# VHH binders against c4kar8, part 133

Target 1, 263 residues: c4kar8
Amino acid sequence: MAELSTPSPASPAPLDGGRGDELEKFTLRGARQILQLLQDLITHRGLITAHTGGGHSFMTAVLKVDEERGRVVLDPSPDPQANRRALAAPRLTCVTQLDGIRIQFPLVGLGEGQDKGRPALFAPLPAEMLRLQRREFYRLQVPLAHELSCLLKAEDLARKPVEVSARVIDIGAGGVAVVVPTGAAEFVIGGTLPACRLALPDGEPIELDLEVRNLNRQTQRNGTEQLRVGLRFAALPRAADTRIQRYIFKTERALNAKARGGL

## First folded at step 8 (VHH)

Design q65 (framework vhh_7zox_3)
Fold by ESMFold2-Fast, scan of step 8:
Structure q65 (fold): chain B 263 residues (1-263), chain A 125 residues (1-125)
Amino acid sequence: as target 1 above (263 residues)
Amino acid sequence: DVQLVESGGGLVQPGGSLRLSCVASGFTFDNYYMGWVRQAPGKGLEWVSDISTGGDTGYADSVKGRFAISRDNAKNTLYLQMNRLKPEDTAVYYCARESGWYTVEYLSPSDFDYAGQGTQVTVSS
């Protein structure tokens, strides 16, 4: 019996419980603000992942902003199929990061042509850009040396209980992302995994209920397939929340101290 | 804040070799997937290779078997060994940092967020 393969989610979403209205205060709508942010992406040579739907995306960058014509100029993909998908898509969802700040914006009305003799993609300036600076959306990439794990209480295909030890790859105030071997258990988006155990350094594992938020089948560089599972903390006891936040802040400060040593 | 400085490019004859280096600063190097992307004259950005925090590697079909990516975490340095170079490898090569995953609701291991200023590789003669 083979495991059913499903496409990865096409549209990126912050850990907000699907509450788009709460993102309004992080949304830039002023033409000058949008122009400045796009120029900042050019200055920092920000690489952008453009999602075209159906689990497809390609790497791009803003080459320039044509203020006179109200357009952005983007690098096309060297893959003609990716460019065809982009041109056929109703919208692109563009995502990037700048100094740990998540930047996301839609592009609608994509066209192709040339800029200074080079192939280029063109789109009208976005009417809005999302800039997330809040710690509730911050995801700490867990240092490999910390070897964080979470023991998941899940079910197999026959709905029989199974325990899976999963490696924690990122953690935030609202949840964790873990990696499990393909076929280790069945996960359903919106399903609850009760009484899981999160092992943080120095102390007893934390018992918590986790909700499955997303599933992504990932092929590792070495050819091994793994399932990445995004898990939201359900009802989290105050003591557990404090301990998780303490780990995040302590690790973040250590990482920031190392980064600033070279500045 | 984030800085990536590439070096090692140059002019080389077909069949030759070059080793590119990238020195990273402004972030904890060993906690990020790193990669190389290139831009040939008249083309867009093309992913060439990446390396995970654990040392697992990936390569574009066009370079597989000829290029080798590696990292030295103690020196915050990424390398690309380029062998059996072809005229079609002519490009500006950029060192890039992979962001990994954006949030728990969406994940993409191939996403990049920063690139360096690039180093020119010209295969000619």
Scores: ipSAE 0.000, ipTM 0.243, lowest interface PAE 11.9, mean pLDDT 77

Design q66 (framework vhh_7zox_3)
Fold by ESMFold2-Fast, scan of step 8:
Structure q66 (fold): chain B 263 residues (1-263), chain A 125 residues (1-125)
Amino acid sequence: as target 1 above (263 residues)
Amino acid sequence: DVQLVESGGGLVQPGGSLRLSCVASGFTFDNYYMGWVRQAPGKGLEWVSDISTGGDTGYADSVKGRFAISRDNAKNTLYLQMNRLKPEDTAVYYCAKDSRYGIEVWYTSEGFDSAGQGTQVTVSS
């Protein structure tokens, strides 16, 4: 049932992350900025994918912004079940694109009614909207075949310096996520790991400082435990940034070619 | 503005239990991963537990099997049930809003961007 209710793989999906404080500078919280952006979506007839939870979504559009009543008017789905799910959901996550810019916002307190005699959905104005270039949010899932690794300079449980070779599972403009065996090193959120070395295909390892942003313990299907560590690039030289972007773009193109070629 | 108000800390004997609560306001609570971090005297911040928008949970090895995180989206409240407490659990516990935004999709890995004032947990005889 999720496949029948979800948009195609080409449709935008919600982003669950950012780069700590990096999302804040792309987040609009001013009432006038939010009103203007919603009005721009109306003017350009922006199609919105509204996610209702449980893998369900539907296509909508902003029909009108009612500034006096502080609410948006949305086009209901032609599918009555999608509308029922939306009305029952604690919130909608709305995702769209305008001129190559990714826009994402929550809607809470959805109701139904009529606008000029036609069925409509209503919600209070969102308190915030993300407005972000697609490239700044993109994280490449690193193919296992690439054996991408990062040598971390960390401390063990006894506060003794250790070097841990961690597998890189995703990479973006702002950082990497790595996995390490449980107990290999101690990590503290907000802590800095200096002079780590990121090994990309083609060329010498890139030396960089990494800030620990999150920790997530994962148990694999075979019962082994790993720690997933989210790491932000604390300072990235232009040459290193260029190499990382080149790797991301080359790998994305290769993965797209495999998808189209039936490999 | 984001506000996180913790409660439920106190002095307990080893083997005891406490339930921490955190009331959130100033953001759409349902949209964010939430968690608990702690700071023991003289040490840095240590991640304790997190919970996704969909209710999936993660725990630090030191607390796994003893602590349980949960959320009540209708009340904008995060909980940490702490059982079989040890002296090593003595710390200030902070409710934390994760920088990850959204539902049912995880694209990026980010840490906590906001925390409350903290609540003191002391485990001693």
Scores: ipSAE 0.000, ipTM 0.096, lowest interface PAE 14.7, mean pLDDT 77

Design q67 (framework vhh_7zox_3)
Fold by ESMFold2-Fast, scan of step 8:
Structure q67 (fold): chain B 263 residues (1-263), chain A 125 residues (1-125)
Amino acid sequence: as target 1 above (263 residues)
Amino acid sequence: DVQLVESGGGLVQPGGSLRLSCVASGFTFDNYYMGWVRQAPGKGLEWVSDISTGGDTGYADSVKGRFAISRDNAKNTLYLQMNRLKPEDTAVYYCARDLYSGFTVKYEPTYFDLAGQGTQVTVSS
């Protein structure tokens, strides 16, 4: 019933598919680096989405970094209810972008006041800031309704060419995960599958070379075995990369819009 | 560099119209949901409108029925047609790129990660 429970007031970061251990190398913890990054957000007029928990967020920006008092000054929402939610939240998760890199940081102990006669929100400087290139970690879970498939050009046990239509279960900038029936073809970790065809909605299949990265054999409750195969894009032309990204972005936004429209 | 450059603001009388334009460069414009955000004098940032890669639109209740957002992917340009303008529409209008379309599926609202320098709209009699 965890999925049916009320969300924590300290909403988790919206970035999914990453692991904590993998994100550590992208985390800034030095005070000078944090101050410089916040100042860069001011200089570049970066818009920040601040998540207050329970699916609520508001738009803000860093107005000032007060190094002497160890705090950031934020633009309040024009919506008083959004500000009330922010002040009541034990933590804000702030998400923005700088130079194509995702920036995410927590703010704890939010207060309200004035900055040079104008309403403002204040918080202590964050102890950490994440700087992450989305492409390394994001994986879209492919909706079943899309019937996304990849025609794999593989080999059987006798090294004869075979073609296998595999269902795509997830997709990211770096590759896909597919499901095939056990025994349909032989896969070797590190092996290359040339000239495979990825079928996306609304277009011709994309021809691409795939490298086998992992294999996972599963037995279903009905006794049927299936093989999950993780495949990396070995060399992705810019046009193919653009089409894959467009599919991911469009599908994410459609799923998010459906979720927002439900209430 | 990734840039958004707004134009088309100005002084207009109540009931008048303006069309704002935003030219995007340095990224694949047709991959992103785009939007307009405004800031009235002495107020915070307020979402005005957004448009999907497929042309689906959303509007703040305060502007619904008066404003129309559109995009021209061939020109990397976002537009906001503003009709029946009110003094309350006086603000700096920012073109903004939606961050969320590039990341993950959460039950979260529209995210903006990049804004231009803005264009001033003043509605006065």
Scores: ipSAE 0.006, ipTM 0.445, lowest interface PAE 9.7, mean pLDDT 78

Design q68 (framework vhh_7zox_3)
Fold by ESMFold2-Fast, scan of step 8:
Structure q68 (fold): chain B 263 residues (1-263), chain A 125 residues (1-125)
Amino acid sequence: as target 1 above (263 residues)
Amino acid sequence: DVQLVESGGGLVQPGGSLRLSCVASGFTFDNYYMGWVRQAPGKGLEWVSDISTGGDTGYADSVKGRFAISRDNAKNTLYLQMNRLKPEDTAVYYCATSERWDSYTLYSEGAFDVAGQGTQVTVSS
């Protein structure tokens, strides 16, 4: 089924949700690193959105880390219903940011009690925390003048092979977003498109496998409908990775130079 | 570092209007989804509205037809025009940003980062 074009405050995907090795380089598993990051959230009075599932969330903060008991102390919501939902949830997904770094971590086994005579929520220390530098997830908005395209090897509604030339609208280290003509092909989230060809300005097209990560139907201002497809690079060869990174950095530098020139 | 500074809140009578502003710094504003979320007294966080990099807008059912979100990329500023305000709109309003992570390796499901202190809106007679 297609995703809606308008985002909602739904729960972020969990760290253990089958993202494999893609997030390992951003995942903290060392006890000292986890403790330091939690302490940084306390010091900066970081606002945390805790997702309890089903579209429900509440705002909290880390009040302290109880290192001796191996647990975090959280500020309960002023909404008793939110606290009841949190306590009933098998797992919370906590999302915050610190100095431009997005931080996500799971909490399992939430309980309630008191800290220094005041109501508090308690949970064991997370075994992992995700820290995502925004720059590592930077997406270059592809200039229209570059006419960047990707030839997709897909299937139509009848499962017949089709080739679709899709315009690349953004590109990052992990993938591309493309716009596909309406009705040109069927896409399934998690499906693999083998032997697609990404055309970069300098050299021959790069042949690579792409995994469908998301689908979003967008109505253009003129009333036409387009399908935006998010595609992850699967098993990206080193040479291809180098060319993609070079394109991104070179284009970013050129755009920044023009912006400084008064554009 | 990401900074979001909200303003424009205040006390207003039912049926009145307010315009909220959010000035962003520390990131490439025009590359991000922007939105408004609110927290009413004794309630959890509620999504109100969002706007894409291309200007496509979304609204919670509770505010559709009354609120209008807009952005000025040249000023790194997000706006929320609130019309025909109701007592139920009383809340702290937060400016939020969301990366478009869904196109690559992360599926964000529209989760928003709240970095600002918020601005209080009180609707009472």
Scores: ipSAE 0.000, ipTM 0.181, lowest interface PAE 12.2, mean pLDDT 76

Design q69 (framework vhh_7zox_3)
Fold by ESMFold2-Fast, scan of step 8:
Structure q69 (fold): chain B 263 residues (1-263), chain A 125 residues (1-125)
Amino acid sequence: as target 1 above (263 residues)
Amino acid sequence: DVQLVESGGGLVQPGGSLRLSCVASGSTFSYYAMGWVRQAPGKGLEWVSDITYSGSTGYADSVKGRFAISRDNAKNTLYLQMNRLKPEDTAVYYCAKQDTGYFEVSWGPRDFDYAGQGTQVTVSS
């Protein structure tokens, strides 16, 4: 079993089909439920990572649901190559989260066209959506203003030790997802990065051993490509776990207060 | 939904500077591409600048090199630093959010919502 197909608490990597029986109880199949969830994603302007296969993905969003034509309209990538990969893919696997709940759904039969004179991607409504209400799948999207970083102890292409300061884009009870400049370091799925340092806003950096769970080359909305690395906390000390949970709780509470009118 | 409140406008001499602020409430600020649009007396709306959720910026040719847009997601606040102001910059400035989806500068200007009252900038010698 490849770690790539295993759900990572620190990465939007898709859950594999081999877990279908385990995930059935979290699968929404009702047309009304699916429509409501898609509308919730539009209302909350949720960012979607769309996986096109082969370790490629791009960032998108649901722009609207066209009930009469039975389709969703997606924001295309500014990178024509990412759009071409998406159109050629037999299936697009979309991963997002809403209020800390991981949401995943397939889109089959992707096409291109225009919405109000602008380029758009469209696909038939998904027949199913996965909604994982499990604590281990909760990911806090790290606010850019927090400038959360993790100093990674890795190796370059020549197997020489290298330190890479990576931006933390999401964090949960079991790990973090970071963005790394392409070519900055070599990563091996299942490999361990010892003595990495996670910098939280409060106090000294936390020293952690991290396991590489997944690798994904993501085309961003501005057309640039970054390497997203999902990292699992290996043997997290209780004090470190407490500090991470405290950060998550405080940040969620602050974001929820802002979403409810900021008072 | 999202409410936007602009401030920081005023009367300045040509060559002067102003910093505009926009405080957002309601929905999560960091989910929106944000921007500034202006309307000069008797003219239509003109896009001035925008900034995506990821921090990528865009500027109209008329203000490039003179204005700087920034955001503070922790404070739900958008800023426009305006330097070397010209009489032609006289307008009501509106804080705007992306109408739908996310805006990236490589796609060019997109539709914006105006939820605020605007803030008047007058550049007069």
Scores: ipSAE 0.000, ipTM 0.091, lowest interface PAE 20.2, mean pLDDT 75

Design q7 (framework vhh_vobarilizumab_d1)
Fold by ESMFold2-Fast, scan of step 8:
Structure q7 (fold): chain B 263 residues (1-263), chain A 125 residues (1-125)
Amino acid sequence: as target 1 above (263 residues)
Amino acid sequence: EVQLVESGGGLVQPGGSLRLSCAASGFTFSDYYMAWYRQAPGKGRELVAGISSGGDTSYADSVKGRFTISRDNAKNTLYLQMNSLRPEDTAVYYCAADLYSGYTVEFRPSEYDSWGQGTLVTVSS
C-alpha cells in the first residue's frame, strides 16, 4: 500500500454558498424554505457564529424575522468593536447548527438600530442558505456537563514546549474545535501538535496528532474574547475513530431525548 | 463555475526558486481565504501557506522564512513565492479557496471543484 493514508478527512468548507456541484443539493433558495429555517433557528434558540473577516467573529442569534420588511433581526455583540467590524464588513458569513446539521448563510447590507427599545442589527433575508446533511459536515456541540477537554502539546511565545488543557466546544468525524485562553500558547495554521490527549467520558484519553486548521478570535455574548482553534485529526486509528463516533451518536441521542422533554 | 488553475511548477535544483500562480474564477475572490497545499510522494496532503481576505498570512513551520504567499484581488490571482528550495519540497502543489475562517475543520479536498489540478514541483540535482 503505497497510497496516501488519510484516516479522517477534514470537514469541507463550502465555496460561494454552495455554487460547487457537490454542495448544490444542500443549497436552499426557496423563500418559504429560507423563512422556515430561520424560524426554526429562533424556536431552538440557535447560537450563530458570524464571521466578519480577518479571523474575527462574534456570537449572535436571530431574534426575529420581519417578513413584511424582508429582513432578519440579530442580537448585537456587547463588544462595540465587534459590532463596528460587522457593520464595516461587506458581508457576514453566519454558521450555526440545528440538530447537528451545519447551516451556513451570508448576510449583506447589515445595519444597526433598535428593536422594542433595545439595540439590534438588521439585514435583508439571505437569498440562499446551506443545510449540509453529510457526515463530514456534522458537528456535535459538546454539552458543558461533559467537561470534554483536550490536552494540547504546543509552544509558548518563547518557543518553549507547553501543555494547554483546552475545552472542546464541538466535535465531528474530522476533528474538534477547542477554546484556548488568550496567550496560553502560539498556534500556526498547518502546524502539527503531536501526542495530544482527548478525554472522552467513561474511557481512557485518546492519544492523537492534531493539525491546526484555523484560528478565530471570537467575541462572546458577554463581551469576552476567546481564541477558538480548529483542529483536524491527522492520523486517527480506526479504534479511536470508532470511540469518537460512538460518543457523538450517544450524545446526539441523549440531546434529542431531552429536547423532546423525555428523560 | 468555480475554477482554480495552478501554474508555475517545474524542475529546479536545490537552492533554486519558483513562483506559483493560481488563477481563480467563478466566485468573489477578494472575500475568500486562499491557501496552498502540497502532497509529497507517499505522504498526506498538507497545508503550506494561507492568506485571509484581509491579508493575514500563516505558514507551515517547514517553509517559514523561505516561502511567501500573496494575493492580487484585482487580478483574482493567488501566488506562492518559493525560495531556497529543498529536495523535501518536492510535491504536487494545490490551490484551495475557502469561505471558512472559523473554528471548525477544513473541507475534504477530493469532492470539490474548488481544488485545481495541481502543479508539480521537483527539486533535484
Scores: ipSAE 0.000, ipTM 0.144, lowest interface PAE 15.3, mean pLDDT 77

Design q70 (framework vhh_7zox_3)
Fold by ESMFold2-Fast, scan of step 8:
Structure q70 (fold): chain B 263 residues (1-263), chain A 125 residues (1-125)
Amino acid sequence: as target 1 above (263 residues)
Amino acid sequence: DVQLVESGGGLVQPGGSLRLSCVASGSTFSYYAMGWVRQAPGKGLEWVSDITYSGSTGYADSVKGRFAISRDNAKNTLYLQMNRLKPEDTAVYYCAREFSTGRVTYYDSSPFDPAGQGTQVTVSS
C-alpha cells in the first residue's frame, strides 16, 4: 500500500507517488534543460517504455522535438491496441535510461497524425522531467544472448504451486526484473517468493528469497502479453552479492568494449 | 557512423523467394529506422520498405503483400523476405539507415541513404 520502491534506471515501472519531496532535487523544470534532455534521448536513441495506465505499456521513442509548436513526436506502437490505449489515456508516464541514469516524464494530451507520411503520435512538451543519478539506481540490462534466468517458486491462478523459469531482463545490487507469460503465475506486490534460484554463469544457481516490488503488463508486437515483474532481494548472502557484482562488472566491461566498435 | 553490409541476393525464377540480410556495425543498430531501397538497370533509386526501431513497417505499393521487412536488434541485422518474385523486382538492393547529421532540427528531411555496395537480385525465366 505505502511501500516505496527503488526501481532500476531501465525498469519499466514508474516511481512511487510518495517520493515527491525526495525526487525534487532530481527534477528538471527549466525549458532549456528539458529540451536538451529530450535531444540527448534522440541523439543516444533512448528507447522509452510508455505507461498508459491499468498496468499497460508499449515501447516508443522521441523522434523529433518541435520547439516552435512546443511538442514532441513519438514512434507509435506496431500494436494498434496499444496505440488506442495510449490515445484514450489521460496521461502517459514515460520511463527510459541514458547511460544508466533513470529518466521519467509525463505526457498529457496525446494525439495522432502523420510525420513524413508515416503514422506518429504527438504530445505537448513535458513541464518536468525526472533524472536520477546513475550511482543511486544502477541496473545492468542483461544481454539476450546471456539467456539469464531465474526459477521462480510461485502459485498459478488456481493457487497451486508452480515453478516458472523467467528471463532476467535487468539486474542490480538490490534485485532483478524478469519477464513471464501472462497467466503463468499469480504475483502480488509485497508478496514473497521463497527459495527462488538465480542462474548466473560460473557456478551453481543462487538460492534467494525475492519480494515482488512492481508489475507491468506489456503487449509484444505479435499481440502476446508478457508480465514484467520487479523483484527485490529480501536477504542477500555475502557470497551471492559478490557473484552478482562480478557478473554486472564483467558484463558492463564487455558491453563497453562492444560499444567502442568491434572490441 | 554506421557501416552496412548486404547479402542474400542471387538468381531466382519468377514466383520464387529470397531473404536479404543487412548487418550493421559502428553504432547501436536498435535505435535507427532502417530500410531497403533498390535500383533497377537504367532507373533511379526506389524505396522498397522501412521499419522503425519499435517495429512499425512501411511498404511501396509495388511490393506490398509480397515482401516482409523485419529486424533482429540483438544481431544488428535487418531482413527482407521477398516472396512471389517478379521479373520487375530485378535490381541491386541496398540497406539504408535514416540519416542523421547530429543535432535534431525541426522540419528537416531525414532521407534513407544507401551505405553499402548492395546485393544483386535477378528474377528471370
Scores: ipSAE 0.000, ipTM 0.171, lowest interface PAE 17.7, mean pLDDT 75

Design q71 (framework vhh_8fcz_2)
Fold by ESMFold2-Fast, scan of step 8:
Parts: sequence; C-alpha cells; structure tokens
Structure q71 (fold): chain B 263 residues (1-263), chain A 126 residues (1-126)
Amino acid sequence: as target 1 above (263 residues)
Amino acid sequence: QVQLVESGGGLVQPGGSLRLSCAASGFTFSDYAMNWVRQPPGKGLEWVSGINSDSSYTTYADSVEGRFTIIRDNDKKMVYLQMTSLKTEDTAVYYCARDESFYGLTKYRPSEFDYEGQGTQVTVSS
C-alpha cells in the first residue's frame, strides 16, 4: 500500500528511485495506457514540474503526442537558462497530478525545435509512467440497479437520534459517499456516526463506524435538494474490508466487460 | 512490446472440461491483475474472472462461480482458466486481459481492459 514517506499528490518533489520494487505496483507499462494518460494530461492542461537534476526544475505541459514519430512535445520555459539546463540534462523527471493522483515519468533525449512556428521541446515517449493512487482514493460509482444502502445513525436538527437509510452513490476501500434528503439529519465534518450498517448484496449488513469527511448540497432539476455526504471508514474488521474490496473489484470488472460489449 | 497469447480452446461436450492458458510477455507480469473475459456469439463482452498480482484474491462472475478457477504462475508469466461442468451458455471467444490495478481502471481514463491477443474459441455442444 502507500507509505508514510510518500509525498502528497500535490508535491512537486520526485519519489525515491531506490524503492523501485515498492513503486513497481503503481507503474504503467502498456503502450495504450501510457498514450491515454498523456492524452488525459493534454486534455486537462495539466501543469508539469520537470526536474533537471541538481535541484533545478521548471514548469511545462504536454502540448502534443506525436505517435508517428514516437515523441512528446513540451512547452518550453519562459526562462532561457531553464531550457538550456533541461537540454543539457541526461534525463528529466516529470511530476504532475490528475484529479489528485500523483503522476511521475522520465524523459530522456530532450531536444528543441518548433511546433507550428513556436519554440518547443521534444522527447521520446516514456516507456513507463508512475501513477501513485492509494486504494482509499479509488471510488467505484455504484450502479443504481444494486440499490446499495447504508443505514446511518445520526441526529436531527433538534439533536435527537434518527436513523436514515441513505443511498450509496460511490464506494472505495476508505469510505462511501451517500445521498441524504436535505433536513433528514444534521452532519458535522469530523463527527462520528457509530454502528451504521452497510448493506452489500452478499450476506449480512456490515456494522461500522463512519466519520463525516465532507458535505456537498445540490438542487436537482425536479426541485428536490439532496445532500451528498462523504464518509470515511473509522475501522474495519478484516472480513468486512475483504468483502468491500471484493464487491468493488467484482462490480468494476463486470461494468468494464459490459462497457466493452456495448454500443 | 506487450503481448498476450491465449490458447486451449476447442470443441467440448456439455459437462466437459477445458483449461485455457494465457502467455504474457513484454511487461512486468507480476505487477498486474489479470482477467478473463468472453464474447458469446452475437453478444457483448462479459467479464468472467479476475486474479490480483500475488494470487491472494480471486473473483468470479455469478454464472461461473464454483465451476471455473483462475490461477496464475508469475515465474512462468502465465494465467490459466480451469473450466469444469461446461454448459452451452459458456460458448464464446475467451480473451486474456491485463489490468493495471486490483480495482480496475479509474474513470479519468477509459474504463477498458488491455486486450493484446486474438482470443481462443470455446464451443460447448453435442
């Protein structure tokens, strides 16, 4: 799993290469996966910190993937000295994030030229990319057909105990997001909801303590207000953790298989 | 280059058994979850089974649980699907599919398997 020494997803500092086998599980090596991730960085205009060694770095972005020539096109620095350092470096270590997920990849053989009449930097496509996603950040969108629910033990606006059956809209190894009608219960970020019950399709409901992490209010087109509540699993028995992981994996695999066979 | 080569399919009678094999090359096999998916004639792709990188976790579609077993051999870079009590409904082209994580693909990229091979045809009929 992710280590305490792992920098935050927003940190520009590169990860230690001496821990190669610990990072290998997060490394993408498939050509199509690498091309898709680079295209995602282009689409979202992701800013990249490119480390040239010796404590030097500059800000760049992937402007284009040239599949025919097997190379990426990068935005040069406005600082000419940074570009000279980059061209002299034997390797760049590129660090960025996409939707809070840390992405890191090497570029070797940097050159300069022009793209559509503007200065550009070029490098061969990376053979690997590190995507450091912690399992607790992954969220499976729960199919409506599964009718997954969580019985929340909360308080109403008068601070009286209430039980609210909430629809689970996403689920991960670290928690769930649920939808609650506005006014059904009061939630405080950081508050604990004890002895809630998560219903999975396979067997008895799981009893667990949930911590409120975030709140988001939305007004639906029908005029109904809903509250989305992000809830963290405070602690899980091994058996419960295993059941949740199995549900996520099984459901995601089935959804992927159906998507590939669809229209 | 990444390559997956499926084999072991064929014609078998209902109630019979087959073992499908998938030979992987061109990537660090032990870092990826592996899956079997199938495409019955005239239908879309159906996920069959998955196994994580270290074999500590396996999962199966309801239609095959108790009849199929997925196993992997990281030293040989192979994944297998042992099929027993075959039914006519199991008739399909079977594909070996690589997945980069235990939980499958995230939504910030296409949710799809990496199918490198041509598949192997399984026909269950008398």
Scores: ipSAE 0.000, ipTM 0.172, lowest interface PAE 11.3, mean pLDDT 77

Design q72 (framework vhh_8fcz_2)
Fold by ESMFold2-Fast, scan of step 8:
Structure q72 (fold): chain B 263 residues (1-263), chain A 126 residues (1-126)
Amino acid sequence: as target 1 above (263 residues)
Amino acid sequence: QVQLVESGGGLVQPGGSLRLSCAASGFTFSDYAMNWVRQPPGKGLEWVSGINSDSSYTTYADSVEGRFTIIRDNDKKMVYLQMTSLKTEDTAVYYCAKETSWYGVELYSPSGFDYEGQGTQVTVSS
């Protein structure tokens, strides 16, 4: 059964760490800037995670910008339920990255149809896009070849202690995002996972405390479910911070070298 | 900070109607989209309906389209859910939710719902 069933968050309410006046200086509202950024996402074939609310998301991409009709064309999900949730949502929150810069933008008024005989989703051009160039907001997408993992100290659905090896999908100065098999453990926003172990290449695992910041459930094409968990570093020691920063820098350089070699 | 207080639930026969209310405080109500989310007995949260900040756009889950209507009153800081043609599968605790425009940028953070309070129980039974 692919039905999403998440517990309601307990008080205190979930933190909205992305909200605040400080984000205004990173917000693009000029029509030409928005069009150029969307075109850059097309050119770089950027994968976008589209969040539909209620802990649901799907993977998409901008296929085309229709400037004359004032809309974007998106790749629909192969999961019909995900497309129905998207069409029903008051807005999509789209998250992607371009050259290590995090980009977020809302889409409102999603519709469906066809583009060149293929199913497509359509939405009006966003009125704003967030483009974060600050180091502390940078997130490295972890290459699958690195097999980066974090051993989480958590509780199962019966509140018994369990250890779960989770794959790290992105990493930054402030935390990691991981993928956990559905049912392997229970996570509560605001909860702390003590003494977790982050396995980086070239060295012993790093022991650190992680705070759960958010949860998102994804249904894969084969019908299996994965939980994506955002985790913040709590009280990160300087030596650990240095190793994480070195890994990020090293990996960025390797990815940049690959891109330049593709000339 | 954000406080949402739901009311208007009750016991109703299949085919009946109810109007749910949500009183909001602690934020600039007219700047945010508002949603209704429900939790059936023994199940997780399900999104029901949304309305943007100026009421120019509304959306509904497939299961309630044509039966439910979402309305807001920015002067009173209220959002409502008018429910008609109720079915047994509509039985749930209904919550009012403020959707965030931006969410935790430093982490993988889905667009979620910010809600709290007791909700309001709707029971559709023959």
Scores: ipSAE 0.000, ipTM 0.150, lowest interface PAE 10.4, mean pLDDT 76

